# Ledger of designs, part 15: VH-VL binders against C2 domain-containing protein 3 (C2CD3)

Target 1, 169 residues: C2 domain-containing protein 3 (C2CD3), of Homo sapiens (Human) (q4ac94r1171to1339)
Amino acid sequence: SSGLLDVGLRYRRSPRTAEGVLAARTVSISVQIIRACGLQAAAKALAEREPALQFSATVGVNASVTTHLSFLPQGEQRRTHPVACSFCPEFSHHVEFTCNLVTQHCSGEACFLAELLEFAEVIFAVYHENTKSASDIISIESCKEYLLGVVKVPTKELLIKRSGITGWY
Key: E = the ipSAE of ESMFold2; O = the ipSAE of OpenDDE; V2 = 0.75 times the mean of E and O plus 0.25 times the DockQ between their complexes.

## First folded at step 4 (VH-VL; framework fv_levilimab)

Design C13 (from F8 with light chain L100Y)
Fold by ESMFold2-Fast, scan of step 4:
Structure C13 (fold): chain C 169 residues (1-169), chain A 123 residues (1-123), chain B 111 residues (1-111)
Amino acid sequence: as target 1 above (169 residues)
Amino acid sequence: QVQLVQSGGGLVQPGGSLRLSCAASGFTFSDYWMSWVRQAPGKGLEWVSGIYSGGSTHYGDSVKGRFTISRDNAKNTVYLQLNSLRAEDTAMYYCARQPYKSGWSLGNAFDIWGQGTLVTVSS
Amino acid sequence: DIQLTQSPSSVSVSVGERVTIDCKSSQSVLYSGNTYLNWYQQKPGQAPQLLIYAASTRESGVPDRFSGSGSGTDFTLTISSLQAEDAAVYYCQQSYSTPYTFGQGTKLEIK
């Protein structure tokens, strides 16, 4: 469940513009996906659900990872490039999400990003991207994705750790 | 023709289980996220669960731990397993698709809906 | 969770008249220029149908008398010239984040 992804999360306030006027009240949430490892168990479980898929120690999986901040739309997910033939793929992937420090809620009053982060999480979904499978021979689809696992990292520690959150999840 | 055809509803006693099915045709099923939305008799719409093309799942608070959404992309079918059913789960259950690839940055709306499957929980 | 509140809860109007239905979100559903608010029509005994997505874009096949507007937290569905076939319940819905939520619905009756 946990320990599949080596990730890093950082909170950075955007710098003020040189013009010195009221700066946009925004912050960047930086997400790094360094690597995944130990995907053998997930691959075995996937092969049991999808009989056409077979994984061996010499082949591995074609892994990609999506990153989703729970308080942003699903359409604003980011995705790594797939890493072929590995149970321990290295992504070295970095993305930033620009977030307003203050959002408006239904009474017209401010809702602070800190309030969202207290209960939010970063959701990582790890997929196998099926390329050149036997099913691709006769199907009109050339590529399919299959879920290997989900890793959820709470964001509340970003409020108390200036260095951010790093480690295996 | 793009269609979602539902089945699996019925009458069940409290604590019982049912499995709902939604069979898709006329489009590339794996390009779409799928959701279940329910409507109690005479009431409004409530989103129940969603599953993305690769299988990642999400649930509404009222059904977490009791319902399980799943999909079979080879069979173009999405399922909702209903366990530990309660009287308040009585509703018409709809499956619906969301565009994932073609316009996923825009609205991400439920553009096609199934006909609905009635689930009645009573003793 | 994002809560959507519609007003009015019910409205009765004559064929040919203009109708507006409002939807207020408990937080902004705008990100990077995209608005995650949608409108659905449900006629008696039928499944809901998509009318408007991304706050203002009409779904294919939807008559041009239907329009959507608004930004951030305040949204409006407008029917410019009511037809008898428009008697239905109308729902706004946010697709910004899970759990996806719907407004309570507005029942539109024709006099």
Scores: ipSAE 0.014, ipTM 0.619, lowest interface PAE 6.5, mean pLDDT 81

Design C5 (from F8 with light chain G33D)
Fold by ESMFold2-Fast, scan of step 4:
Structure C5 (fold): chain C 169 residues (1-169), chain A 123 residues (1-123), chain B 111 residues (1-111)
Amino acid sequence: as target 1 above (169 residues)
Amino acid sequence: QVQLVQSGGGLVQPGGSLRLSCAASGFTFSDYWMSWVRQAPGKGLEWVSGIYSGGSTHYGDSVKGRFTISRDNAKNTVYLQLNSLRAEDTAMYYCARQPYKSGWSLGNAFDIWGQGTLVTVSS
Amino acid sequence: DIQLTQSPSSVSVSVGERVTIDCKSSQSVLYSDNTYLNWYQQKPGQAPQLLIYAASTRESGVPDRFSGSGSGTDFTLTISSLQAEDAAVYYCQQSYSTPLTFGQGTKLEIK
């Protein structure tokens, strides 16, 4: 159980009225990223082959997390703000994804959101991001991110648990 | 002038390596996702790799483990390192940008393409 | 992976005629109000050029004779009143998910 991220997932229909619920064609999937921990081990491993990470591996990383629902477009990916210089950053990040209840399959077959959720995942990628560094000669800035870890949380439990999914992953 | 200027192609023997470069100018490079798309002689387009927000990288199954995409925003350049090259990798390689920010990310289309860099893998 | 199938694979038409190229996706590429389906034109010896994005929006500088339509899984590129300069290979492409994929292409020849 080497949990890297403390997360929460919930499934919710909108709107809230009985008439609205019956007519609803969309649902909200909420994702919370509360905190990450254990990033020092990942940073140390990366520093073995990347000297630029040596300082961050000793004092703390600038962590950010991307959230991707496996059945949504890549452009719907969300990202937290970075938390500077920490091996256990607290994000307190909350986002909602609005999802259609029915999608069209190939060959015209309809696919219901519940069917997608049975085999889908929420994919979290944890990165260390470089900050601007001014040298005595050149201002150096790189957008090369360093992947610290990937956490995948199956969405199947959202169909059967009223409280949603919470815990370390 | 919005431009993507490519370099680094050439003739190489099977098992060899090449590094392709794509230098951007005329726009805020860090506001765009970057991809590489290849085209074998007389064939269609095949997406090879992409580098997105936060530096996340993705690869087509045929090149995974052999090719590495990277970017340097200080130099406005995206790179593709090609290792363990095979005859099947012979193609024109294009770099292309994708808008991803709200307001112009509809379709996340490749709106600007480089001129292409020919890679020939032959004995 | 999302697969795109174009039809026809090739077509030869006269200047001034109308042409329709179809693209069928193996799954929906629509999310909310954004369709992740784009069309490109590639002339011999040149890099592809963006023609239509988000299924139906013409890229800046693209002539009015080009139009795109469709939603979900079935898409169409229409070229009205063909001109000699329109001889090219046309590709549909999805940006919904990685790996990004292209249709096999439709070669348009003008006689």
Scores: ipSAE 0.047, ipTM 0.645, lowest interface PAE 4.9, mean pLDDT 82

Design D10 (from F8 with heavy chain H58Y, light chain N34K S95Y T98Y)
Fold by ESMFold2-Fast, scan of step 4:
Structure D10 (fold): chain C 169 residues (1-169), chain A 123 residues (1-123), chain B 111 residues (1-111)
Amino acid sequence: as target 1 above (169 residues)
Amino acid sequence: QVQLVQSGGGLVQPGGSLRLSCAASGFTFSDYWMSWVRQAPGKGLEWVSGIYSGGSTYYGDSVKGRFTISRDNAKNTVYLQLNSLRAEDTAMYYCARQPYKSGWSLGNAFDIWGQGTLVTVSS
Amino acid sequence: DIQLTQSPSSVSVSVGERVTIDCKSSQSVLYSGKTYLNWYQQKPGQAPQLLIYAASTRESGVPDRFSGSGSGTDFTLTISSLQAEDAAVYYCQQYYSYPLTFGQGTKLEIK
């Protein structure tokens, strides 16, 4: 196990018209990354895998989290700022993905985004970022990143629960 | 060990149809997004279509409404149905896998390709 | 669409020489510290093969004479000690956004 993430997901759709049809062609998928905890085991594994890092397992990790919707290209993923020296980093990070309501599926027919969400996932990857700068202004291009773990949250429940889903994953 | 084996090409008349198949072996098929990339004779590479592990599909503008990508995870196979074929669809068609797992450095690359199957659209 | 432009379109060099192939993107393919740019080699009559991913990381089994560099919009593939078997067409490719796109290709001929 590579630690736990406390996340929240919400699906916000345009209001329906009097005929029950959607007024707009887009929907927002809201993702909140509150915190991660239990990164000690992943940090120990990283230190053994990458001894050249000279990583101290007693100090914590410089953790960042990427968010990726499984049906979007990787260039659409989002990343938190890194949180230094912690095995339970707090991110308090919020991001929204704006998606078309209608897209294509396996049969070649257009479908509503809701059909994609039935089979999709929000994928979170937790990284240790090895940087030489202690400033809060850093060059991301100069960072080296090391995977600590992956958390996948199915989006199927977003179609059923209007209040969204929240909890540890 | 890991490989993609293609079949289903051939010669068709304009307006005709073909179904291409790409059979995967040596890896966990459901861990990978699959794409089709084509190459017209003497020309460069063009991405045609992609399908994600959950079944979501995407198409290049030149083939939208005419081509359909699908997959059968039980058979470890990805398909491309070509309909309403035009002379400009004449090309070698390749299937390729694309690792999508978060944290994999290869998540943005076609690391294994099929051998290709030729589609010729001519009267 | 993101357009990738390669230069030169073709180049002819001798065994043992160094060659560089450039790829220029119409917009940045850098996102959150990651670069979504790959290089492929296609030998005559064969399917393309992955050489470099994430702009600078060599695929397993690729000789160390191949290297990639660059950031944002400007990328370079370098082959430092050409071998006869390196005669091929080389393509850059972006995975930053839909549709996925390739450069037009650079043909490398060995004298």
Scores: ipSAE 0.006, ipTM 0.488, lowest interface PAE 12.9, mean pLDDT 78

Design D2 (from F8 with heavy chain S56Y, light chain S95Y; at its last look DockQ between E and O 0.02; V2 from the best seeds 0.00; counts 0 for: pae E 14.0 > 2, placed apart)
Fold by OpenDDE, look of step 5:
Structure D2 (fold): chain C 169 residues (1-169), chain A 123 residues (1-123), chain B 111 residues (1-111)
Amino acid sequence: as target 1 above (169 residues)
Amino acid sequence: QVQLVQSGGGLVQPGGSLRLSCAASGFTFSDYWMSWVRQAPGKGLEWVSGIYSGGYTHYGDSVKGRFTISRDNAKNTVYLQLNSLRAEDTAMYYCARQPYKSGWSLGNAFDIWGQGTLVTVSS
Amino acid sequence: DIQLTQSPSSVSVSVGERVTIDCKSSQSVLYSGNTYLNWYQQKPGQAPQLLIYAASTRESGVPDRFSGSGSGTDFTLTISSLQAEDAAVYYCQQYYSTPLTFGQGTKLEIK
């Protein structure tokens, strides 16, 4: 499937006093999730194999977006609040990632943030939450999330473009 | 009782395929990551694949393009489709759950494990 | 990928004695005050069992004699007073980044 995820990226320097010598200074990477479009196509495609999504694919999805920087722990991922019943949700969501200026590479060597950003990727995943299943308070297990699409974008590209990515996986 | 019950596996020739299943009970299945971890005979543990409740997937390099993890939250079941099997894929395969907070975990751990399913790839 | 190296690979200890198992990571698994390292016990013929998560938090039901410590790249699992039932292989594991990785394991035998 294909679509557009509109995002913004900003950098701020911030002093940090903790976490050892390598983490004496940090950079805050601000990611703004602005809006998505084209989610109906993604939902319809998914509905072909998930009949439970047939209704949502026609009326609108409850969309949320997760953001992950590839060089940060999985626990550092962030998620937008869901926007209900829309194929073109506007999130207007701001997330801050605190990054160490200097960190350890997988080889054990010191690595600067600039180098990480040169080769890193930002992973966006768009999910639909099926609220019909969630309405059954007795069966929390019935609440289902569905992956509508994933976009992986090199951080370098975001630096060049400054905003906007297109496409779904 | 919280438990994971595995099925599938067996003996298969190189190039063959198998499908493993892991049925969960006693907990809210959709609130957990599910993973497969394998252990070759007499060897250590190797993470194979993981899947988020919403379907986002990860794979170890050794199985990318050959194995597919999936889940059916309505059936409380996670699957591992093993294609193009090789001798080195011979192992005990375990399914395990990973709790997470607000969609993502701090210090994720495999707190519940299945009983294991033996996969033997041999000519 | 993050590599985890355990030491020793094997050890034989008498009941009642203190045992320490070390785990070193190729890079830090600490971020923003959170440590992404776990310890498992695997007894013969059984699936692994979680002992410690987040480097130092004991899983429910795990005896007090088990403890985890360490930060950054160096971690230790300690058994304060070894019991006969503690004979097993122990693994450290990181969830800092994918792929998830395990140490090679430490085989603990009872003398």
Scores: ipSAE 0.063, ipTM 0.733, lowest interface PAE 2.5, mean pLDDT 87
Fold by ESMFold2-Fast, scan of step 4:
Structure D2 (fold): chain C 169 residues (1-169), chain A 123 residues (1-123), chain B 111 residues (1-111)
Amino acid sequence: as target 1 above (169 residues)
Amino acid sequence: QVQLVQSGGGLVQPGGSLRLSCAASGFTFSDYWMSWVRQAPGKGLEWVSGIYSGGYTHYGDSVKGRFTISRDNAKNTVYLQLNSLRAEDTAMYYCARQPYKSGWSLGNAFDIWGQGTLVTVSS
Amino acid sequence: DIQLTQSPSSVSVSVGERVTIDCKSSQSVLYSGNTYLNWYQQKPGQAPQLLIYAASTRESGVPDRFSGSGSGTDFTLTISSLQAEDAAVYYCQQYYSTPLTFGQGTKLEIK
């Protein structure tokens, strides 16, 4: 079926971290961004909005993806390195978001985490990064980012599926 | 040297529209998320909208569907289009920048603010 | 939405005295050792100015009489020796999640 990003999400339990007061169990949400594909339509729309990018739209985009877990602060988002000149970039990007439950609530409160995941989502924002050539006269301008699309993946099945959540979104 | 200069405020009738502009200088505009924060006369601060460097946007519930934030990185300018204005939208509107830091965003605070532009909605 | 409540709503103190302003969050704004809470100062007729970010880090150029403390849900801004120019409204603000929210403000008047 049609989808913009091939991703994988997995819930992982980490060993307890010993602390003076209480051994804290850390949990990790593992996020993989394998690839994007079908960026032609987004690139065409971007080129119509930004005529200076017409060449990029015909040869591919310089795509990068940010990952944000909706129940974590915006400052905890991660970004892939950009992949140049492709409508189907391969990222092979893997990150973990680790929660230290001692800083929020009781470390053994598994029902609380399950409740958060019931209503949460992982938000992927796909960008075109405009890079400047060494010979480009306008190279004094900073690197620009342009939004290509947003993908939201619900986390409600993450603790139910032992193998995690995978597929195109 | 680093500054945000605002324009586009004024008096408008209920149901009307205005476009606010905020021109940035003295820094790399695309390294910053931009927000609009408003303050009704004699009241506190209310966050209105924010835009990431690549165009991803967020809105406060009171303005969602009526206001549109946008930016032009080539012109170092952020905009706020105000539509379907109501008397309760009367406020001083400020633009402000936030550092764009991936990962740990310590210091993602409004460190530079524009001077403000007054929007008055009355008949 | 994360609600921030400041106390007191107003306070009047003399030059040279210590004052504390409290800010209480409806939920924790602490994650992995990072606290997503800022303090701003707004003088009459001016835009707000950043004083403290990440609960306790003083912004460059801010006098050391200003300090921030707290974690999780309870935060305090302290001015250790008031100066006449400190008369202003002070706001706490969270940047843990959207919508970003501010406290209602504390008006500080100097006698």
Scores: ipSAE 0.143, ipTM 0.693, lowest interface PAE 3.6, mean pLDDT 81
Fold by ESMFold2, look of step 5:
Structure D2 (fold): chain C 169 residues (1-169), chain A 123 residues (1-123), chain B 111 residues (1-111)
Amino acid sequence: as target 1 above (169 residues)
Amino acid sequence: QVQLVQSGGGLVQPGGSLRLSCAASGFTFSDYWMSWVRQAPGKGLEWVSGIYSGGYTHYGDSVKGRFTISRDNAKNTVYLQLNSLRAEDTAMYYCARQPYKSGWSLGNAFDIWGQGTLVTVSS
Amino acid sequence: DIQLTQSPSSVSVSVGERVTIDCKSSQSVLYSGNTYLNWYQQKPGQAPQLLIYAASTRESGVPDRFSGSGSGTDFTLTISSLQAEDAAVYYCQQYYSTPLTFGQGTKLEIK
């Protein structure tokens, strides 16, 4: 990937709830998706194979970002709303993943969350989303999304840093 | 005193099996990661397998599918089951403790080692 | 997989001398200010012993003549004023990612 993505990751305790005991056994992984830059290079590279992208590679992409944790099912991913016509979008988006301190591995064995975080990643995928107008609906053009890049951020530092992980990736 | 005491080695033919044991004392065994590291005669160290305090396992490429690590926290013991042994598995096998507790900190290194147990695979 | 290469493979020095042992990683073992590299000493006929963790931190009970330095991919173990009991093989080891790996070792002999 040619783009850069500015993100923040934090480990924080789940809020106290009426259930008490279950709330004490959960943790929230907070993910901030702040902004991106340099998306024009990625869009131009993609436009070499996708003529429908040539206009967007010149004027700006409609960027959105998906986020998921590598040890959670793919269906647990989250997506930002798109930011229209920009190569340096500001997302200012926040997602939370609520995790149990003790989880079941896919083989059925119990694992502590800290052990999963040692080798896990937060995976960000940056997409361009084409949109339709009323005239485009009459034409043969269809609504489609295009992958601009993937960013993977290891989670092991959440085990150490009280302020979390932040920066460009 | 913190100790790791190993047993279960010996001579075995190719294709055979052995079970290595490593008994821990002097610390809260269930709070620590445990690993096996081997050393072929006259050679360097090779990490073989590890097991988290919660039971999740991982393996080196050369032993994956043939070796199985396990732990019994009630007996303060970690095991390595060696199956389908080959001549190249001949080595001194060490168990080692990694100081890691659930929560906020990472483990550092293999801070406590067992005395080693020899496994010889020959025809 | 992360490969660790040590140099020299062997060295012979006199008591009281200074020696350095280098470890080169095939990729960085630094993440967000933390370095995932350790040093071990293995005396003849014994199990390895931890000397240095996190590249530069001495394990409890290790004499202050042992020191570690470096970050990223290039690391050095230094032994100042060697003692006769320091004759051993020295290994670097990364714990950045699985599979965990060791350097090939450096044999230190006392003349």
Scores: ipSAE 0.005, ipTM 0.491, lowest interface PAE 14.0, mean pLDDT 79
ESMFold2 (binder alone), look of step 5: mean pLDDT 89; pTM 0.927

Design D3 (from F8 with heavy chain G50V H58Y, light chain L100Y)
Fold by ESMFold2-Fast, scan of step 4:
Structure D3 (fold): chain C 169 residues (1-169), chain A 123 residues (1-123), chain B 111 residues (1-111)
Amino acid sequence: as target 1 above (169 residues)
Amino acid sequence: QVQLVQSGGGLVQPGGSLRLSCAASGFTFSDYWMSWVRQAPGKGLEWVSVIYSGGSTYYGDSVKGRFTISRDNAKNTVYLQLNSLRAEDTAMYYCARQPYKSGWSLGNAFDIWGQGTLVTVSS
Amino acid sequence: DIQLTQSPSSVSVSVGERVTIDCKSSQSVLYSGNTYLNWYQQKPGQAPQLLIYAASTRESGVPDRFSGSGSGTDFTLTISSLQAEDAAVYYCQQSYSTPYTFGQGTKLEIK
């Protein structure tokens, strides 16, 4: 498979300030979503099930991407703005997730972020957002979204490579 | 009025199947995550499954491979297909709404619940 | 999986008294200043109802005698002046990650 999303992941520490304030005992995981490509096949398959999407399957989809870090709350997912009418949308999207370096369990054991990253992943879900409703009848929906694909990127190399994880997935 | 109305329960033998329905009204259904939560007679609450607004699904370990959650946004309805039912699946099944929006501080609480649908699995 | 343990399992008190129910999580449910712990009330024969979300925020329509506190792993639900209508089972629940989990419940009886 050729990859669906061009992404970048980076581990970064909070800098020490000039005021002599110690750096926070937190890190940021930086996630970049540069672009998606090759959405034609997913759009055609979706249009086969959803007749309302026939025009989008021929012209282009309104793609948006959600980012979910598997060890963070599901409610902390981030979403790009939709890019209209494209099978190769460019998002130029950047978000940061603040993570504590150490979390305490009720057993008294400490859980380090590095231990979580060994088995965690970043989950990207690519959606088509249909923001157009039928205006000829009273039963209109404000919006609909349709899943085009899912990309999972393991985080285990994030602490090993200072340059981070970059490429098509 | 925001409302969830459930149907589809009943009595089935072990190994049987049922489909539960939860019809939503009074809000934009497609914007919400929907969950199913069950409660065995005299027992506590157990989360069963969630479906995101975009269609992604997750299941509790006790029901993986047997239950399927789905939604029909055109009908404002969430479903739970119960297959290969066992006696321990006997419970009141509730559907519940989860308000989710990217970057929102409200953390997926179940803010509105259906009235419940009883599922009894016995010979 | 995140496990929630409530204490006590049951309590019997008189109208007007203060009641506290504790909930302990096996791991932190705090992220970026937001706490993913919720409290529900279930009266006999009824579906559960949301009382408190994000550990300390009262749901619309919930009386101010109900309050929630705590962060990270240790949480408390308090009823400052118990009324007869408060007889119910109370559940804590984490919405941090799937599988979502509930505490075992605390049955509150009124004498």
Scores: ipSAE 0.015, ipTM 0.598, lowest interface PAE 5.6, mean pLDDT 81

